# VH-VL binders against Protein AF-9 homolog (yaf9), part 18

Target 1, 217 residues: Protein AF-9 homolog (yaf9), of Schizosaccharomyces pombe (q10319)
Amino acid sequence: MAPNTRVSKCQISRPILVGNDAKPLTKEEKEKAPTDHTHTWRIFVEGVDGEDISKWVRKVVFKLHDTYNNPTRTIESPPFEVIETGWGEFDIMVRIFFAPEAHEKALTFYHHLKLHPYGPRMEEMKASGGLVESVQYEEIVFNEPFEYTYKLLSQNPIGDGHGLAVESEPDHPFSQQLEQDEADKLDFAIQEVKKTIEMYKQQVQSLQGQKSSTPVE
Below, E stands for the ipSAE of ESMFold2; O stands for the ipSAE of OpenDDE; V2 stands for 0.75 times the mean of E and O plus 0.25 times the DockQ between their complexes.

## First folded at step 3 (VH-VL; framework fv_retifanlimab)

Design h9 (from p23 with heavy chain T102V Q103T S105V)
Fold by ESMFold2-Fast, scan of step 3:
Structure h9 (fold): chain C 217 residues (1-217), chain A 123 residues (1-123), chain B 111 residues (1-111)
Amino acid sequence: as target 1 above (217 residues)
Amino acid sequence: QVQLVQSGAEVKKPGASVKVSCKASGYTFTSYYMNWVRQAPGQGLEWIGVINPSGGSTWLDQKFKDRVTITVDKSTSTAYMELSSLRSEDTAVYYCARSGYVTKVGPDYFDYWGQGTLVTVSS
Amino acid sequence: EIVLTQSPATLSLSPGERATLSCRASQSVDYSGYSYMNWFQQKPGQPPKLLIHDASNRATGVPSRFSGSGSGTDFTLTISSLEPEDFAVYFCQQYSNWPYTFGGGTKVEIK
């Protein structure tokens, strides 16, 4: 049977962050890791502004490189992340499954794991002691969602710059709206990278402060 | 109207590489995944891989990882598939095919296909 | 890898007859009320054309004589009354798991 509870001429969106961070292994971490591993890394799917996405995300499947033990990692509760060690960069498939009540198909992202400073933020990454962050800001858009999803997301709106219900037939071409979405993603990604680097710098400074304040008797 | 237009037929010698292009029009190029699929003469379809045109991230079938590179040029809305170390068994029609929304929950099936590019590998 | 087995390999029928094509998956292609199974028609010298998506939904412009059914591992494409233009190879395709895979095809020949 075709579903009869979709909200016609409506779309509603929710922002997420999909990406990885990474850093060189500390001396202590190297002692516990395989001999050839150089970095610890984390791949994740997160809400913005601390949103609990588990309300509408059922599970996230991360498909790692086949050299990892159990390369298909299914995460059924938050945090939706995988933390590992390694030495090489590779592509990770990220598949987001929605609550069965949503009656929506899984959404798939392909992410290239970044371990080394790169791109326009390379100098900032180097200044942070090698902390690398490669994060995509994505707005998941539900077009003509079932009532379950519409009610859930409409009752829990997120702050400025986040999508709410929008008509499916806008005045302007659909391509113009998608182009605006891409510009917003870039601006947000830049801000998130800067924020993470700044937090890491503060952590390093805190550790340095504790070290230097150690009493000398 | 959505259209995928591929480059013309290629004849290559064993050991060479080939680069096939797929120019998209009629939609926002970065909003949909682009797939590559091949079909040997008289045989079935074989999925090669996919690219997210927005970020350039790819996922390749294990059989092709060592020899295939998929890239995009966003300024021309063109996807490329390069296959190296060609052998006679690589003789096939190569198709590009659009799938899924990158960020929108919706169709995730191959809805539009290029016309195909015949790659012949012979000495 | 999910293996798709299509039967019969060749189906020879007269115009006006009903055609029934089967596709069996080595594991379930269902999730959240969806069956991640599609059907494509391919004529000589042309790319595949989407006929049915998600087991039972006709693609835009596809005649009503084409219908899809099934769930889990067993799927059927039905052509209620064959037309001469329906001479083609039909492929099923799953996108439930990676890599995406296609069946071997069923060739429909008009007697």
Scores: ipSAE 0.281, ipTM 0.653, lowest interface PAE 3.8, mean pLDDT 82

## First folded at step 4 (VH-VL; framework fv_retifanlimab)

Design b1 (from h29 with light chain D30E N97D; at its last look DockQ between E and O 0.30; V2 from the best seeds 0.00; counts 0 for: pae E 4.8 > 2)
Fold by OpenDDE, look of step 4:
Structure b1 (fold): chain C 217 residues (1-217), chain A 123 residues (1-123), chain B 111 residues (1-111)
Amino acid sequence: as target 1 above (217 residues)
Amino acid sequence: QVQLVQSGAEVKKPGASVKVSCKASGYTFTSYYMNWVRQAPGQGLEWIGVINPSGGSTWLDQKFKDRVTITVDKSTSTAYMELSSLRSEDTAVYYCARSGYVQKSGGDYFDYWGQGTLVTVSS
Amino acid sequence: EIVLTQSPATLSLSPGERATLSCRASQSVEYSGYSYMNWFQQKPGQPPKLLIHDASNRATGVPSRFSGSGSGTDFTLTISSLEPEDFAVYFCQQYSDWPYTFGGGTKVEIK
């Protein structure tokens, strides 16, 4: 078979994790960190359940906030991660480049860096020392891949076809439930922000109304 | 058929805010990124930012981070772009544009566009 | 940001003639054999229309007279034989780095 033959009418998919973890800086760490930084965080791209994805991922590029020195970080070997300190949450663009032999285009993801616990489990997370985890399950689909890619990715299937268990298990911490929990946290956070915005709008209106009622003596 | 239908033209004063909508149909709304691009009269195109409708994650050009908010309503398959503190320089046609299938290894290109929304900022 | 320079700014041609449009990037937009460059056509009062993606792939429904070529920093859009409906503005766009950027455009007008 010619090494460059595409498998016609075939699709193959592989699961990955795109996410971050974060924790508050210790007193010692804070002394070494830039002024105002409050957290250490890690952005990462990983295989599901510890799969080594380096066989088919060549490099990962992380685009951080522009306030960082060299905000574009290129990682060419595992672990595909960036560790930094900071104080604010922001969105990170993640581009995964595949092995040259795969002859596939890079894939782009967006991840919101989470530093603070939000949602119904907020108090529990705070009690655990403030460790925050935010992970997204992504399924990469290759349409009519080259035979090389097909063979490589057909090896060692993970999970029930989606590569993610419904519930977390001791040996498999990543699950659909975990993903749903993260989604719920985000939804909660969004609602809280909306409430806050509405509150401020009302305050501004109240202040404007009071200003109009003060007779210009 | 994939369609992106935007809200009508807006006339605003400097300092005001404008919110443009983009209703998507003919495809799974949460499976593709939605971008916003603007074009000043007689000028080129300027990319503003992108949103993942599934998770709500956004990324904005640094130029717009303080003034632009991109949101989605999944229930109506509608994306929104709000621009605050309007200036005369913000006068432009604003486009929503669909880009790559989130789970597909290719296609970060803008394959479908809205018809555009003219926003005029004048005193 | 990556700056895209298109040339010429205006191209005056007659129907049936060959059009060659250039786009030069300030840095390479290529990786692992893929060029992250797209071409768009825009007519007055209309949104841009995707013509070519990834330097050389014709978008669905685009006539065969349109072709894209190039790699690295230099890219070309070619219209083999201009039709009356092809007189428009053409933009190149890169998505190799953020922010995504567009060229200034080439206006193809009737001579």
Scores: ipSAE 0.363, ipTM 0.736, lowest interface PAE 1.9, mean pLDDT 87
Fold by ESMFold2, look of step 4:
Structure b1 (fold): chain C 217 residues (1-217), chain A 123 residues (1-123), chain B 111 residues (1-111)
Amino acid sequence: as target 1 above (217 residues)
Amino acid sequence: QVQLVQSGAEVKKPGASVKVSCKASGYTFTSYYMNWVRQAPGQGLEWIGVINPSGGSTWLDQKFKDRVTITVDKSTSTAYMELSSLRSEDTAVYYCARSGYVQKSGGDYFDYWGQGTLVTVSS
Amino acid sequence: EIVLTQSPATLSLSPGERATLSCRASQSVEYSGYSYMNWFQQKPGQPPKLLIHDASNRATGVPSRFSGSGSGTDFTLTISSLEPEDFAVYFCQQYSDWPYTFGGGTKVEIK
């Protein structure tokens, strides 16, 4: 396997969360905030169940509403988030840049900031004292990743979750045996990735459903 | 076959508004970003903004921010661009253009364009 | 915002000649080996047509006489041997940062 080459017929995916939470300012917080602000909020990009995504995410750029000072916010280390106060809901553009060694194009998400209870969970949010979450569960897909990315994700702290296929090189010694060993590992890893993704999707849904009545000071 | 069909030419007076439509077919409308670009007669191209048709999130060039609204109707696979407080310098051909697949890398080059809608602002 | 400067404004050539079009960005449009620069062709009365994406990749159906090169801030579109249908206006366009911007264009016209 040569350095700085893509792994042919290989696809690796990783879960990520993009979203915001918000709550009304307390009386004490209002005294420190601009007069017309009503909420504190946090826009973020994070891993599922504590995964440290900074190993493959180099930086995240958040473009806020033009009324904010320095509305283009570049976050180069975890936590990849911006915390602000405000009164209005608006669209935030979120661009994720990967490690340069991965040779992957940046990925852009658009997120509508939510401050007020909404949707089917509106009654739950009201009961929590106005704690609001709006979070997207996303699968980042790396098609035929560079060897750097393949090795990095194979050593991921959560596990070796990826969809992989490895072809032998015709002139490589031991290619048939090596290809079989990799195919066996890939088949197992694919099965484990599917199980792991479903488990984390369930955890994310559970955690999002449990966020209530816990104001952030 | 991917196709973007825009509404017909408009003649407007200064101070009025115009709303241009762009009906998409031949692909999953909510899977690709939709952009608006204009071109004044004999001039270059000017990007106006982009919308993610899935959730309706937009990003606009700041020079248009207070005058442009970009929206979609998912049920008809149609994007709209409305420009208000028209001036004579807004006379241009307005294009919709599809760009890259949402939530995937490499998503922002304009591979399919509408035929253009001429908006003429004159008294 | 990123300003794209194209030169020359007009290029007068004959069929069979080589055309070299320049686009210079006011700041780098490159990250991780990718240049977020595209090239478009536009003929009178038509919308722009994508020729080159990501600096050097020909779009589907674009003849091999079209090639793109460059990195960072300096980009080139080359037409190795002009055909009669190649006389048009060419625009570069960056998508490295918002707002997306276009160059002013280079008109390639028959001499």
Scores: ipSAE 0.210, ipTM 0.618, lowest interface PAE 4.8, mean pLDDT 81
ESMFold2 (binder alone), look of step 4: mean pLDDT 92; pTM 0.933

Design b2 (from h26 with light chain D30E N57D N97D; at its last look DockQ between E and O 0.22; V2 from the best seeds 0.00; counts 0 for: loop humanness VL .300 < .304, pae E 4.1 > 2, placed apart)
Fold by OpenDDE, look of step 4:
Structure b2 (fold): chain C 217 residues (1-217), chain A 123 residues (1-123), chain B 111 residues (1-111)
Amino acid sequence: as target 1 above (217 residues)
Amino acid sequence: QVQLVQSGAEVKKPGASVKVSCKASGYTFTSYYMNWVRQAPGQGLEWIGVINPSGGSTWLDQKFKDRVTITVDKSTSTAYMELSSLRSEDTAVYYCARSGYVQKSGPEYFDYWGQGTLVTVSS
Amino acid sequence: EIVLTQSPATLSLSPGERATLSCRASQSVEYSGYSYMNWFQQKPGQPPKLLIHDASDRATGVPSRFSGSGSGTDFTLTISSLEPEDFAVYFCQQYSDWPYTFGGGTKVEIK
């Protein structure tokens, strides 16, 4: 057994995808789903560009909303995913446990479950009944990893820098463009919220003005 | 310097609700999780729940899921814990405690605590 | 939930003596060589103070006389030579699984 020696002054990183997809339930699916559920969704942890991360990921634990039965879901083999139905968006805790041989502490991520389309194409997406996708690119950094981990993770480097292609391809849907699209969607959503807030502020002001003009008979 | 300052002692009747506040200072409020822990007189510590101040997501002990609401006000860097349907058994000192880093797997230990808030539930 | 059992409940010692406190978990809190266990000190009227995290790492500002050891289900907090200010209650706490849980505490009192 190779001595568990750490590679001093070395750092190695590996990209992963944490995300979800979702779609509205069909009428038939609704009949089988709990009352008020409107969507089916999938939370997942995947390698970039189809990388098999099971070589260095032992298990993934997903912590769902407390309204779910058994909200803690442990996945010990690929695919590292949970499929459920629901109606609301919420944050999911994603804890990634590494292979025992790596001797690395688990990492925790948080992903906001997205069920509804937002952004410039939201109307088009709604009309198509299409799949909503929300994916985050994460880089796992190992500081002074054990030689085993170093060797394992250095064998197949993905990309230069971000490890993502600039543009999505049929076989590589995850790209910098996709990330930008998500950012744009978020920006759009933020702007819409700001507009809504401003609208309500104006309404409140208008109502207050009307109240002041009503003579206290 | 990191400080967590909690609201003052509360006396409540059974069935009432109590809301305890925890004002954070000396660090970026949204960068760390905030936990709530209570301790009955002369007893051990009991974890209630945690909130991510950035997104507002909460994780609660199942024991409290129906009675506890944890919230934050980012503008004031204040966390809140509301406990409803109070019982005599809820008499305890309630603590807020900062833990790990948000958005990354940081230390998951409680490095800073509030001074505690005594909540007394009596008929 | 993971139940933590601390022993002894009370430890009576004199200044200068060695204190050994035990914490046993109902299931393993270790994975991939890391133990998700913390130790706290609490004095009367004060909140708990973090002493040890990750089973064996001293928190910032904690004196070297405090040390943590153990793995799996069995953990130990050791105070090599008790100082007068060390007489307090000590709690172990796990963060391996939800919900987070604390031990019942060990009171270290002056003999």
Scores: ipSAE 0.037, ipTM 0.648, lowest interface PAE 3.1, mean pLDDT 87
Fold by ESMFold2, look of step 4:
Structure b2 (fold): chain C 217 residues (1-217), chain A 123 residues (1-123), chain B 111 residues (1-111)
Amino acid sequence: as target 1 above (217 residues)
Amino acid sequence: QVQLVQSGAEVKKPGASVKVSCKASGYTFTSYYMNWVRQAPGQGLEWIGVINPSGGSTWLDQKFKDRVTITVDKSTSTAYMELSSLRSEDTAVYYCARSGYVQKSGPEYFDYWGQGTLVTVSS
Amino acid sequence: EIVLTQSPATLSLSPGERATLSCRASQSVEYSGYSYMNWFQQKPGQPPKLLIHDASDRATGVPSRFSGSGSGTDFTLTISSLEPEDFAVYFCQQYSDWPYTFGGGTKVEIK
């Protein structure tokens, strides 16, 4: 039987991606879809850097809008995804279930399905033919896992060593939030740097045109 | 310590809107789901919806989807619930309630509640 | 939507007596070895207070006279010996499926 003792002073994390992609239906696809549908979309839970998460994820349950047939979709093997067509954006509950022997409680995410270009990248998405991605990088943290879970995760490291596997005493919730806050700050800073670089590229092009009388294109 | 402080009582006419606030303190606001629950006088509790304050993702009970908007302001650690097209049946005490840690496996339950906001809808 | 039916609606008892409160779900609220059922106490003019989570686990600071049991669709809250402060309304609540729902409540009142 699987061990029912937790490993003290141990924390292991596994990164995952939770999100959706979507695109407008082609003319051919629209012929096979319900007449009011405008997009195809895919909601998913995936590993990072090629990790096969099915070793520790038993199943994923996606709860769709109640207008879909069988709106509770249970996916018990990879790829952990649902592919559908639709017309509207709505919230999807995503519940991740671990192996029963691990005695870990299921983890729930709420994801807002994105079909239409949005946010700072809206014009890029429009230019790409309406391809939309809404994907979050998440870390699942196992604090003081049962020995079964500890052995499983310790013996199956993430990808080519680019992942994160940490053994430490359990993090206080504020410690996890500090980690998330730092990630949020980094994402904001990266966006600001990218905006600044683009601004300077435009300024350099303008100044070079004015100095040389070369037309700006 | 964890505290959820809600805005004051409101009296509204049918057809109006109300926006109830819930200011959180004593914990990291973006680490826990925030729920809204209401209770009509002398009645049981009714779950309205939940928001992940980190990314703003929400799930609403279908009964309210056309009339309820749940939002957060991370800079003030405040959650909001707005209910539009008010009817007399919407007279209730509206609660915010914290639940499960959003990015770590663990228990999911309503462990801390706001004091409640009475919304009265009368002609 | 999972409907929770609580019984009895009112339970009239004296201090020191045992209270047994029932909650029945319209479908199973059990997944992967967990029962996604909670119990709350509510006193007049106050918000609900968590007593029992996950069917049988007492919340922090809840006296040992409160216990929860059950699985699948049938759940019970037991107060082994009523204290004066225990006369209140009790609600069960499930979080196994969306939307989350509450029972109609059981009022425990002094006889």
Scores: ipSAE 0.278, ipTM 0.616, lowest interface PAE 4.1, mean pLDDT 81
ESMFold2 (binder alone), look of step 4: mean pLDDT 92; pTM 0.937

Design b3 (from h10 with light chain S35D N97D; at its last look DockQ between E and O 0.33; V2 from the best seeds 0.00; counts 0 for: pae O 5.9 > 2)
Fold by OpenDDE, look of step 4:
Structure b3 (fold): chain C 217 residues (1-217), chain A 123 residues (1-123), chain B 111 residues (1-111)
Amino acid sequence: as target 1 above (217 residues)
Amino acid sequence: QVQLVQSGAEVKKPGASVKVSCKASGYTFTSYYMNWVRQAPGQGLEWIGVINPSGGSTWLDQKFKDRVTITVDKSTSTAYMELSSLRSEDTAVYYCARSGYRQKSGPDYFDYWGQGTLVTVSS
Amino acid sequence: EIVLTQSPATLSLSPGERATLSCRASQSVDYSGYDYMNWFQQKPGQPPKLLIHDASNRATGVPSRFSGSGSGTDFTLTISSLEPEDFAVYFCQQYSDWPYTFGGGTKVEIK
């Protein structure tokens, strides 16, 4: 086959991890961090099971919150990560650019930076000062890839082709189950926030009602 | 067939909030992004933000970060855009628009649009 | 943000004539041979309709008389022979960087 020819009617996929970890700043770190920062966090794009994705990923662009200096961070070599300090959670745009030889468009992902634990054990986790992790599994599919891409990505298949185990194992912590668990925790957190908002709304209404009932002496 | 059906026109006073819905059908809701775009009368198009229905992550234009909330209900395949602290300048037709995951489901550009929802902000 | 400037603002033509619309970006929207530029058609009371994606690819169902060209910062939408239904407003849009941005539009009207 001629170099740079697409493989017709062929599809190939590769898994990646998009996620972050975070931990509270130590007292010493707080002294060195900007005012009000409470956590150190890392956003990353990684291969599954330690795969070196730099063979087919050219660069990753992370777009952070606008409050950061130089919020657009371009990483052109592994590790594809950004480490920062902060105090609030926000969404990060993650754009993955492929090797030029692949002749594929960049893919864009969104990741909500998680700094705090969520779920039933939230308070316990907060008290422990433990590491928070939020990881998403993504499967990148190449439809009718160029022969170069096909050959490259057909080498060293991960798992059964899906790249991520259904359940976590001691040697393989990343799994579909883990992802689902994380999603569930997030949903729980959202619900709790909604309840809190509703509570405050009711309080405000109550206060306003009381104010209206106070006779203007 | 892919369809995006939006809620009806809204008339609001300044300072109020409006929540526009976009019900998706004819495709897997969680496999595509949902964007919101608005257009003031006789003006151009303005991108507001996007949500990933799968994880709920959003990206908003800086202009709207303090006033816009985009959410989804996966159970009903419906996306929502809430705009608070309404101003007269917010008078516009608001559109939802689908963009896909190129690698999974479809193009990463706006291939389907809702019919639009007119939001009028007047005193 | 990437600013898109469309020209002309209004284009008055007759059916059968060739229409050439320009869109200029304040910075390049290309990477690795792809240009992240779309063209939309919009008629009164309707949402935008995708015509061209990735600078030069016709969307599904779009007539062959529509074509997109250009790279980097300069893009062109061409309608080879205007049909009566083609009189509308046309917008370019970039999706290379956040926020997504649209051009101001070109109105193609009947002379």
Scores: ipSAE 0.026, ipTM 0.566, lowest interface PAE 5.9, mean pLDDT 86
Fold by ESMFold2, look of step 4:
Structure b3 (fold): chain C 217 residues (1-217), chain A 123 residues (1-123), chain B 111 residues (1-111)
Amino acid sequence: as target 1 above (217 residues)
Amino acid sequence: QVQLVQSGAEVKKPGASVKVSCKASGYTFTSYYMNWVRQAPGQGLEWIGVINPSGGSTWLDQKFKDRVTITVDKSTSTAYMELSSLRSEDTAVYYCARSGYRQKSGPDYFDYWGQGTLVTVSS
Amino acid sequence: EIVLTQSPATLSLSPGERATLSCRASQSVDYSGYDYMNWFQQKPGQPPKLLIHDASNRATGVPSRFSGSGSGTDFTLTISSLEPEDFAVYFCQQYSDWPYTFGGGTKVEIK
C-alpha cells in the first residue's frame, strides 16, 4: 500500500442507513433475559439496498449505555450491528471508521434508541405487536478523496453496473451541488428499476415452474 | 459570520433548575452538532453532551444523565441545556460549542463557542 | 475515559521567549493518520479559542508562531516567540473516545 494523491475538485456521496429496530421479548426470550428487560433491539449501520459497505468501512463503534457490559462495541465486519435486550430508551453514539488507506477521518452519528411505538406510524407499530423501527438516511461525503478511495467507490457503484462520480468546474460551486443532487436522483431511479426487473424475473421463474408441473396433452 | 449567543447569567438556589439558551446564526443550524461544556471555578473544562439538531438525537456524559436535558428549536436556530436539581458544585460557566458531523458541513472539532453563561448556585 | 495530563501547570516567561507545553493522554488518540487532539487558548472572562486541531493543524487566523506536534499519547504546543497577547491558559482536548475530555491547563504568565 502506498500514499495516494487526492482527486482535485471532486465530491463523492454514498448513502447509508443508521438506525435501530426493536420488539417486545417473547415469553421464551424473557426467561433467558435479565428479569427487568422488556425488549430486544438491534442498532445498525447498513448500506442502501444491500450494498456491502465493508469495502470502504473498516469498522463501526457503538457506544451503549454504561449499564451494559463492555458498553463500547467494536464491529469490524458486516453486519455492522449490535443486538441486545433492555427496558429503556437512550442515545447511542455511532462512529464509522474508514479503511486506513483512505486517510479519512471517522464520522460520528448519534441515534436515540426507540423501543416503543412513536411518531406518524405509531398505530401501525402497535398493530404489528410493538415492532418498532427508527432509521435515518445519511450521506457520506468524500471531498477530494484519495485516488484509492475514488477508484474503490467507482468500482462499487449503487445501481446497475457503474459508479457515480461528481466532477466540478472551479467557477460553479452551485453547479456541483445541482449535479450531485441530480446524480443521486438518477441512482435512486436506477435502483427502483432494478427492483422491478428482479420482481419480474422471480415471477417468470414461478410461471416456468407451473408450465413444467401441468403439461398440455 | 458564525455566532453563538447565549442567555445571561443566572443565580439559583440548590434544588432549582436552570435552562441556558444558545442562539446560532451565520450557518445552517441543522448541519452541525451542538455541544455543551462547562468550567467550574478553579477547574478545567468538562464536556456535558451533544445534540444533532436535525433529528434531535442526544448523547450525554453519564455524570449528568439524570439531570441534564439538551434540546433544540430548529425554527429559531436555538439550542437549550437544562440542568435540574442544582448543587453548589454546579456553579460554573456553561458554554455551547458547535462541531461538524459530516466532512461537507464543516470541521468536526469545536471551532466556534458561545460567550458562556455563568450559573451560580448558592444558598 | 481518557485522562489528559498537562505539564507544566505554570510557565513564567518573558515576551520573546519560546514556550513549550506538554499534554499526555492515558490512551492513544490516533487512527488513520489523524490524532484526535486539539489545543485551545483561554483568557479570563472569554470562551476557549481553538488554536490547533488534530495535533498539528493551525486553526484559521492563528499566527504561525503557534505549532503543534506529537502523536499517539504525547503532544506538544509550541509558541516560538511569545507576544504580550499570548499570556493565557492553554488546554488540550481529545475527541477520540467518549466522553470528550480536556487537560487541566497550562498557564503561561509573564515573568
Scores: ipSAE 0.358, ipTM 0.660, lowest interface PAE 4.1, mean pLDDT 82
ESMFold2 (binder alone), look of step 4: mean pLDDT 90; pTM 0.921

